# Ledger of designs, part 40: VHH binders against o29008

Target 1, 271 residues: o29008
Amino acid sequence: MDREEIKVAVLRMEGTNCEDETVKAFRSLGVEAEAVHIKQFYSDMIRFEEQRSVFDYQCLVFPGGFSAGDYIRAGAIFSARVKSVLRKDIEEFIKMGYPILGICNGFQVLVELGALPGFDEDKPLAEKPEMALAMNDSSRFECRPTLLKKESEKCIFVKNLKKDVVMFPVAHAEGKVVFPSGKEDEYLERLTSNDQIVFRYVDEKGDYAGYPWNPNGSFYNIAGICNATHTVFGLMPHPERAFFGYQVGRREGYGDGYCIFRSVVDYLEKL
Short names: E, the ipSAE of ESMFold2; O, the ipSAE of OpenDDE; V2, 0.75 times the mean of E and O plus 0.25 times the DockQ between their complexes.

## First folded at step 21 (VHH; framework vhh_3k1k_2)

Design t3 (at its last look DockQ between E and O 0.60; V2 from the best seeds 0.00; counts 0 for: pae E 10.0 > 2)
Fold by OpenDDE, look of step 21:
Structure t3 (fold): chain B 271 residues (1-271), chain A 121 residues (1-121)
Amino acid sequence: as target 1 above (271 residues)
Amino acid sequence: QVQLVESGGALVQPGGSLRLSCAASGFTFDYYTMRWYRQAPGKEREWVAGISGSGGRTYYEDSVKGRFTISRDDARNTVYLQMNSLKPEDTAVYYCAKRKWTPSGTYTDYWGQGTQVTVSS
């Protein structure tokens, strides 16, 4: 489809306040993007002109930006509300091949929705969460730049990413990727066999390392994963805060986050 | 408990064919990549082939490409190695392996007892 026809929804609810960077990123690429409150999808108390449908859009984004104190439970609340009113629509949305991005808290939401790790392409949302983003091993809010190694060749969000290692900042208290106890090896095999690991934390040499390069203590240094169809992507670092050059200390141009957003737009243009 | 049992090893002439089998138990077989290794006398164990879970992507070392074929039957929890055009340098004990990962990204492998393949005129 034409870029001018592409519309992106950045989903928000009470307490979300950092969706603007994501909207701005998409708009800068020449596509339409707006922040949409979840109530606009289901509430009959909203004016007709404010009502929205999931199918009005070609991409959904669950953004980061929740307050530090709200990270743990905010994702659960958001996911519960989404699941209660939009489960079928989101499942259909994913089956249609439309991309969904979850950033930080948005990654948490996608996990709680059962969208990630999303091993079953015929059932995009699991009945129950199949993984977790747990408290950081440091037991504190981590806010720093991180280096991520690109791992996936199939994820649509990294198709235009040519760099092997990128820099995205993290800002979270619960970003530790955890799989069910006793199933860590199984999950890793499944993810790797289907190329669903998208980013892993690395040090300045590009090597896999522990804290502080792995800021949260994630299993296998996982920073982001996608579902089996590679169209739903969640990551803890913030590509939207590394989109413009000025966000990463450059005078002009773009940061490493640019490729994430450009990749999804290019995907949609070809869809 | 993870268990791997290899079979099918034999003495064959150069140019011959063998099919190895590895029966697996003690884990959800179809989720895991299965691997074949071999160890020749006086040499280190080397990777030969792999087949992934959930998609069955196959991998081969260069020396066996075009001659060996790895496959799996998930219903029988078995991985196979079809070996064609065998050469004397293929002589080794062949092992089936399942990899176990640690949270830090390191790994160890489960092994079977191995099966002897001898290629000689």
Scores: ipSAE 0.013, ipTM 0.283, lowest interface PAE 8.4, mean pLDDT 91
Fold by ESMFold2, look of step 21:
Structure t3 (fold): chain B 271 residues (1-271), chain A 121 residues (1-121)
Amino acid sequence: as target 1 above (271 residues)
Amino acid sequence: QVQLVESGGALVQPGGSLRLSCAASGFTFDYYTMRWYRQAPGKEREWVAGISGSGGRTYYEDSVKGRFTISRDDARNTVYLQMNSLKPEDTAVYYCAKRKWTPSGTYTDYWGQGTQVTVSS
């Protein structure tokens, strides 16, 4: 499709507040993007002019929250609302091949919805969550730059990534990727064999390492995963905070996060 | 109760070809990357080739690239290794492997009994 036809919804609710950075990132790439309150998709209390359909958009973003306290309450409410009122629409959206991005809290939303790990292409939303994002091993809020090794060739969000290792910051208290006890072997094999592990935390030498390089203790150093169609992507680091060069200490140009958003636009232009 | 049974090993002349087979049972074969390893006398086992479960992507050690081809038949739970242009240094017991991940994200492998490949003049 033409770039002028692409429209991105960045979903918001009380306590979600990374939507401005995400909207700005997409707009700088020449696509329409707007923050859309989740109520605009389902509430009959919303004025007609402000009502929206999920299908007005070609990409959905579930952004992160602003603080750990707000994350716990707001994230639970956000996930419950998405699950109760948007589940069928999101299922169809995924089946149509349109991308969904979940950043930090948004990754948790995708997990709760059953969209990730998303093993079944024909049934993109599992009936029950199949993984979790648990409390960090440190039991503290972690706010750090992280180094991430690209692990996927098929994930549409990393197609234009030219570097093997990128830097995105993290800011979370519950970022530890865990799988059901006793099923770690099966899950890891399914994810790796279908190219669904997208980013893993590494040290400065590119080696998989523990704390502080793996800031939350995630199983297998997983920082981000995608579903079986490679179009639904969740990660704990914030690429929207590493999009413009000035966000990462450069005078001009772009940071490593640019390629995540650019890859979405490129994918949609070919779709 | 994972079982892996390799077959097809033989004595062959340099430049010859062999196809190895590995029949697998006791796990959901389609989900797993299957790997071939080999072990020459007095040496450690070394990885030779791998094939992913879903994408069918293939991977090769540099010394066998272009000479060996790994494939799988998921309907028959079987992985194959077609070995062409065999050299004396390919002499080894060949094993297929299924990975077992530990909770820490490291791994051990399940192995078959192996099949002997001997390349000699």
Scores: ipSAE 0.006, ipTM 0.393, lowest interface PAE 10.0, mean pLDDT 86
ESMFold2 (binder alone), look of step 21: mean pLDDT 80; pTM 0.802

Design t4 (at its last look DockQ between E and O 0.44; V2 from the best seeds 0.00; counts 0 for: pae E 14.0 > 2)
Fold by OpenDDE, look of step 21:
Structure t4 (fold): chain B 271 residues (1-271), chain A 121 residues (1-121)
Amino acid sequence: as target 1 above (271 residues)
Amino acid sequence: QVQLVESGGALVQPGGSLRLSCAASGFTFDYYTMRWYRQAPGKEREWVAYISGSGGRTSYEDSVKGRFTISRDDARNTVYLQMNSLKPEDTAVYYCAKRKWQPSGTYTDYWGQGTQVTVSS
């Protein structure tokens, strides 16, 4: 697909306010991107010219910063609404090989949708969530730069990432990756056997460490994972806030987040 | 190719201690949970302990809790089983294992040749 033909939807709902950075990132790469309210996909009250279909796009992004006060279980309300009206479309979208990105709250949404860890290629959305992003061990909102080690060679979002360790900022209260009680061993081996762990938190030496290098206390220092087909990716840190050089204290150029967005665009060009 | 080589088995007296080692190769060691199993004469092979990747989690069968300790050295691609307060009922061939999980939820296990542990007065 030609880059100029690629369209990206950054999904939003009431209370969402952080989608602009993601849109800007994609547009800077020469692809079309827009923030799309989920009502535009299903509501009859939307004007015809504002109506959208999931299949109008080649990439979907669930951005950060859209908790809409849903702090009891982050992403639950958004995921419920999406699942109720767009489940079949999203499943087909994933089966078609089109990429989906979830950032922070978006990762929470993907988990609640049953898209992650997404072990079943034939059923991209599980009937029930199979993992959780729980309250940070610190029991407080964590906001700081984090260092992430690239773990996956198959995830399409990191195909162009050559650096072993990247810096993405975190900003969340519920970012702790947890698996079902008693199944931590199984889940870890399933993820690793299929190369689904994408990022793990590390310290300045590149070693796996606890708090504060692991800001939320995630199991196995997991910061991000992808589904079995490696086309759905969720992470708690914010690559969109590390896309441009000026966002990371550089005068020119790009930050480490650039490679995440470039990788997905390159993937689509070859699709 | 996955390769597991157990060592350290010996004859010891009741109450004694022994440390088993398993050298692993052919996979990214620190990613995977390592397990110890044992098989006594005339009995089925049974799970003893596991340690997750990066050593973040350990678990033991009830009969060995408080006596056995599983650990790993990722730099040496080795998993260990420290066995203290050994009993005659601990006599068995001990095996190191790596489990290969499939996305479907099924799995296959890789085994070493085993090492004989005998506890006798």
Scores: ipSAE 0.000, ipTM 0.227, lowest interface PAE 10.7, mean pLDDT 91
Fold by ESMFold2, look of step 21:
Structure t4 (fold): chain B 271 residues (1-271), chain A 121 residues (1-121)
Amino acid sequence: as target 1 above (271 residues)
Amino acid sequence: QVQLVESGGALVQPGGSLRLSCAASGFTFDYYTMRWYRQAPGKEREWVAYISGSGGRTSYEDSVKGRFTISRDDARNTVYLQMNSLKPEDTAVYYCAKRKWQPSGTYTDYWGQGTQVTVSS
C-alpha cells in the first residue's frame, strides 16, 4: 500500500493515557493515525460521523498507561469489552495479515483476548488465556529504563531494527510473564521454534540477568512476544516513550523505539 | 540439521545397570526439553522421562520412577538416562527425542536411530 492509504487506530477508553505518544509517533512517519474510543466501533449511540469500522484501519494499537490507582479495574473492563464486542473483528483483522501492537496494559489485553502467545495460525484467538502478566516480584511499581535484546528475525515489528540491544522504559506493577505451571519448557520450545520471543531483558553486558535488569521477574527474561504469524506483538516496555530523542535525554534525533513504528509502516507498504 | 545419536545399549542381567547417552547436534541444545522413549517388540513407543531445557525439571513414567535418572550436559550437547535395577520388562529400543512444535499446536518429534537394551537371564 501507499503510505497515504495507511491508517492506524490507537484504541482508547476511560483511563488510557499513552495514546498521544503513539499517535504522534505514527503521524511523524507520514501515516494517518488517531485515537479511537472502542465504542466508535460498535455503539449505535455514536454520531454517524464518529462511527468507525475496525477495517477502516491497517494497524491496531492497544496502548497502556491506565492510572495506577484504578488500572486493574479499568484494564479488566477494557479487556472484557474488547472480548465482548470486537473479538470476531479482531480475529478477521489478524487473518488478513494486519499488525496489532499491545504496549504494557495493551499486552495484557492481547493475552486476555487469547491473541498471545498465539500458537495457532488457523485459530489466532485462543478460547481461554494461555499466559498471564502477574504482579512484579518486587511487589513494587517499576519505573525505569530497561535494556532489551532482540531475539526474533521474523517479527514484523523489529525488521527495521539493526541494533542487538535497545533501551525502552518500563512503568508497571504487573509485568511478570508467566506460563501455566509445569508447561514452561514446552511453551518455551514452541515460542523459540517459531521465532515468537521478540525481546528479553538484559544487563549492560548483554547478559540475561535478574532484578533490576529483569524488573518484574518474567519467566526467561521475556519482555515481549509475538504470535505465530509474527504480526501481533505485545511487550511491557514502552517504545512510544523512546521514539523521539528528547524522550530519552538526547538533544535531537530518535530513540530506539523509532524502529518499532518504522517497521510497521515498512511492512504495510509492502503488504 | 537436527541429529540425535543414542548409544550405550547392551545385554544386561536383571538387577543390572546401564547408562544411555544421546549426542545432539543441529540446534541450540540448552533451549529444548529432551525426552527418552522406549519401544518394546510389538508395542507402541512410550514416554520414559524428560528433562527441561531450562535445567532442573525432570519427570518420569511411573514404572521407572526411583530406578531411572535423566540428566543433561549442556556443554557436551548430551542427554543421559541412568537405568538401575533393570527388569526384563525394560527390554526395548530406547530413543532420544527433540520436539518440534507446529504452528497448529500439534507436534512432531525428531528421533535418533535408537539403542537396544536387553534384560535377560
Scores: ipSAE 0.000, ipTM 0.174, lowest interface PAE 14.0, mean pLDDT 85
ESMFold2 (binder alone), look of step 21: mean pLDDT 81; pTM 0.801

Design t5 (at its last look DockQ between E and O 0.01; V2 from the best seeds 0.00; counts 0 for: pae E 14.1 > 2, placed apart)
Fold by ESMFold2, look of step 21:
Structure t5 (fold): chain B 271 residues (1-271), chain A 121 residues (1-121)
Amino acid sequence: as target 1 above (271 residues)
Amino acid sequence: QVQLVESGGALVQPGGSLRLSCAASGFTFDYYTMRWYRQAPGKEREWVAGISSYGGRTSYEDSVKGRFTISRDDARNTVYLQMNSLKPEDTAVYYCAKRKWEPSGTYTDYWGQGTQVTVSS
């Protein structure tokens, strides 16, 4: 489709705080993007001119922003509201081949919805969550740069990524990827066989390492995964905070997060 | 090539009823909110009613609540407006609409050619 026809919804609710950075990133690439409160999709109290359909958009983003001790409950409410009122529309959206991105708390929303790990192309939303994002092993809010090794060739969000290792910051207390006890080997084989592991935490030498390089203790150093169609992507690090060079200490140019957003636009232009 | 074709407009007496239809083509109908608007002579076009994708929610302008009912038949790509207890103030050209999002984040709508409803004694 032509780039000017592409529209991105960055979903918003009380307690989200990264939607502006995400909107700015997409707009700088020449696509239309806006923050959309989830009530605009379902509430009769919204004026008709502000009402939206999920299908007005070609990409959905679930941003992060419920971190810090003041707003932990807000993230749970966001997840519950999305599951309650948008589940059917999101299922159809995925089946249509449109991308969905979940960043930090947004990754948790995709997990709770059953969209990730997303093993079944024909049933993109599992009936029950099949993984969790648990409390960091450190029991701390981790706010730091992380180094991430690209592990997927099929995920549409990394097609433009030229580097083997990228840097995105993290800011979370609950980012530990966990699978059902006793099923870790099975799930790892399924994810690997389908090329669904997208990023893994590494040290400065590119080796898989523990804390602080794996800041939360995630199983297999997993920082981000995609679903079976490679179009729904969740990660704990924040690519929107590494998009512009000035966010990573440069006066001009782009950071490593640019290619995540560029890859979405390229995918949609070919769709 | 989005197309919207309204029909069913007529002359009716005050207190009468009329059912409008809008046949849609050129897009996947069931995924989109559909809306009815009207434009009386010399006035701006105004929103009348809307129905969400899959028909789960309806909404109405205050002056038509309880008198008008919007519905949709997704299998036939058609949206309807049942108009009861019609008043002379309902006289207008009625349009159905599909939202068109502009690159700027604002919107305009695709419109049909409209169907005339006249309420007079």
Scores: ipSAE 0.006, ipTM 0.219, lowest interface PAE 14.1, mean pLDDT 85
Fold by OpenDDE, look of step 21:
Structure t5 (fold): chain B 271 residues (1-271), chain A 121 residues (1-121)
Amino acid sequence: as target 1 above (271 residues)
Amino acid sequence: QVQLVESGGALVQPGGSLRLSCAASGFTFDYYTMRWYRQAPGKEREWVAGISSYGGRTSYEDSVKGRFTISRDDARNTVYLQMNSLKPEDTAVYYCAKRKWEPSGTYTDYWGQGTQVTVSS
């Protein structure tokens, strides 16, 4: 697909306020991107020219920075609404090989949707969540730069990432990756065997370490994972806040987040 | 309480066969990778074979490839080690192990008491 034909939807709902950075990132790469309210996909009260279809786009992004009143469980309300009206479309979207990115709250949404860890290629959305992003071990909102080691060679979002360790900031209270009790070994084995662990938290030496390098206490220091087809990717850190050089204290150029977005665009160009 | 009980060890002649069993209890068996180890006199314990919890993927030490087969019966909470074409160098105490991963990324292995396998003419 030609880059000029690529369209990205950054999904939003009430309370979402951080989609602009993601839109800007994609636009800077020469693809079309827009923030799309979830109501535009299903509401009959929306003007015809504002109506959207999932299939109008080649990439969906669930952005960070939205709580939408999800005080009970992060991403639960957003995921419930998406699941109720767009489940089939999203499943087809994934089966078609189109990429979906979830950042922070978006990762939470993908988990609640059953899209991650997404072990079943034939059923991209599980009936029930199969993992969780729980409250940080610190029991507080963590906001700091983090160092992430690239773990996956198959995830399409990191195909152009050549650096072993990247810096993405985190900003969350519920970012602790947890697997079902008693299934930790199974899940880890499945994830590793299919190269679905994408990022793990590390210290300045590139070693796996606990708090504060692992800011949330995630199992196995997992910061991000993808589904079995490696086209759905969720991570707690914010690559969109490390896209431009000026976001990471550089005068010019790009931050480490650039490669995440460029990788998906390159993937789509070849699709 | 996690418990592993090995059985099937015996004295056999070179070229003989044995089937070891490890009965597991105290955990959800099918969720965990199971492994066989062995320790010969005066040597360190060494990994022999493993079988995954999902898909039943197997792996073997090079010295036992083609001769040993690891398998599992989740309904019986048992892992097996079929040992064919046994050699004197296979003489060891064989241990069954369950690995538990910790949140830190480290792991703890649970062991059985072991079963003695002796290959001698």
Scores: ipSAE 0.012, ipTM 0.313, lowest interface PAE 8.8, mean pLDDT 90
ESMFold2 (binder alone), look of step 21: mean pLDDT 83; pTM 0.830

Design t6 (at its last look DockQ between E and O 0.01; V2 from the best seeds 0.00; counts 0 for: pae E 14.8 > 2, placed apart)
Fold by OpenDDE, look of step 21:
Structure t6 (fold): chain B 271 residues (1-271), chain A 121 residues (1-121)
Amino acid sequence: as target 1 above (271 residues)
Amino acid sequence: QVQLVESGGALVQPGGSLRLSCAASGFTFSYYTMRWYRQAPGKEREWVAGISGSGGRTSYEDSVKGRFTISRDDARNTVYLQMNSLKPEDTAVYYCAKRKWEPSGTWTDYWGQGTQVTVSS
């Protein structure tokens, strides 16, 4: 697919206003991207030219910043609405191999949708959530740069990432990855055997460490995971806020987040 | 329907080697993670190793790390378990498995009939 033919939808709903950075990131790569309200997919009360279909796009993004301090609730509401009206379409979208990205609150949405950890390849969306993003162990909103070690070789979102450790900022109160009680080891085995762990928090030496390097207390220092097909990716840190050099204190060039977006575009060009 | 058929089990001496095979049918093999389990007498069935689809990353139970190797041949719809430096405690029925998430909120495993591995002097 030609880059000019690629369209990305950054999904939004009432109260969301942080999708612009993601749109800008994709557009800077030469692909079409737009913020799309969820109502545009199902409402009969909007103009025809405003109506959208999931299949109008080749990539969907659930962005961060849905609601300051109310991420779980916002994610739950968003996921419920999406699930009620777009479940079949999203399942087909995933089966077609089209990528879905969830950032921060978007990661929460993907979890609530049952898209992550997404162990069952035949059922891209589980009937109910299989994991959770819980309140940070610190019980506070964490906002700081984090260091992430690349763990996955199969996830399509990190195919162009050559660095072992990258810097993405976090901004969340509920980013702690937790698995069902008593099943932590089983889930870890599944994720590992499927190469679904994409990023883990590390310290300045590249070692796995606790707080503050693990800002939320996530199990196994997990910062991001993908589904079994490696085309649905959720992470708590914000690559879109580390895309341009100026976002990370550089005058020129790009930040470490650049590779996430470039990877998905390159994937689509070959799809 | 999903079918898994294990083979290769045998009686071997401690320190010996054995290669198990699992022939799969009834699903798109290359698309799915495959796993090996084992059940020793009087014990619960336990996970041994896993290999992902699409040229898969591998994972192992701690007790078999460095000794066992899981691999797959997608063209033959077969997953393998190479077992080296076998120990008496490795004695068990070995099963090949594919997992499925059920709408009820539980995991279901598809199993073969298993193959007996006995390590004894």
Scores: ipSAE 0.000, ipTM 0.257, lowest interface PAE 11.8, mean pLDDT 91
Fold by ESMFold2, look of step 21:
Structure t6 (fold): chain B 271 residues (1-271), chain A 121 residues (1-121)
Amino acid sequence: as target 1 above (271 residues)
Amino acid sequence: QVQLVESGGALVQPGGSLRLSCAASGFTFSYYTMRWYRQAPGKEREWVAGISGSGGRTSYEDSVKGRFTISRDDARNTVYLQMNSLKPEDTAVYYCAKRKWEPSGTWTDYWGQGTQVTVSS
């Protein structure tokens, strides 16, 4: 599609403040993007001019820019609201091949919705969650840089990635990837066989290591996964906080997060 | 070119029923919210009903809630408005609309020619 036709919705719950690294990132790539309150998709009380359809957009982002105060309450309300009023629309959105990105709390939303691990392309939203993001092994809020090794060739969000290892920061208390007890080997086989593991935490040598390199204790060092169609992607680290060079200690240019957003635009232009 | 063609408007008695159709072309119909509007003599055009892409969500203006039903057939690129319990106040030209994103950051609409609905004894 033409770049002028691409519209990105970055979902929000609260704020008169519309500054958001994710909206800014997409806009800097020449794509229309806006912060969209979820009520705009379903409420009859919203002014007609502000009403939206999920299908007015070609990419949805569940952001990780929530403040600490909104984190727990907003996340629970967010997940429940998405399930009750947007589930059918999101299912169709995925079936049409449109990308969805979940960052940090947004990854948690995609898990709760049943969109990830997303093994079945014909039923992209599982009836019940098939994994969880649990409390960090440290029992602490982890806020630090992380090194991530690219593990997927099929995930559309990493097609423009030129480096094998990238650096994105984390900021979370509940980021530990967990699969159902007794099914870990099955899930790992299914994920790896379909190229659904996208990023894994590594140390400075590129080796898979424990804490603090794996900051939350995630199974298999998983930092991010995608669904069976490779178009729905969730990760705990924040690529939007590593998009511009100044966010990562550079005077000019881009950080490693640029390629995530650029990959979405490139994918949509070919779609 | 986006084209919207309304049909089914007629003269009908109070309490009667009527089904409007809108044939759409020039865009991927299933991706877009479709809406009905109406304009009565001496009034501004007003929104009546809307239906999301793929048909999952509907919404209605208060005065038609419970009487009108919007639906769509994506295989035929057609949106419908089933109007029951019609009142003289429903007399208007009815328009089908597709919303458009403008670079200015506003939403506007493509409109059809309209179809006349007249409710009188």
Scores: ipSAE 0.000, ipTM 0.208, lowest interface PAE 14.8, mean pLDDT 84
ESMFold2 (binder alone), look of step 21: mean pLDDT 81; pTM 0.804

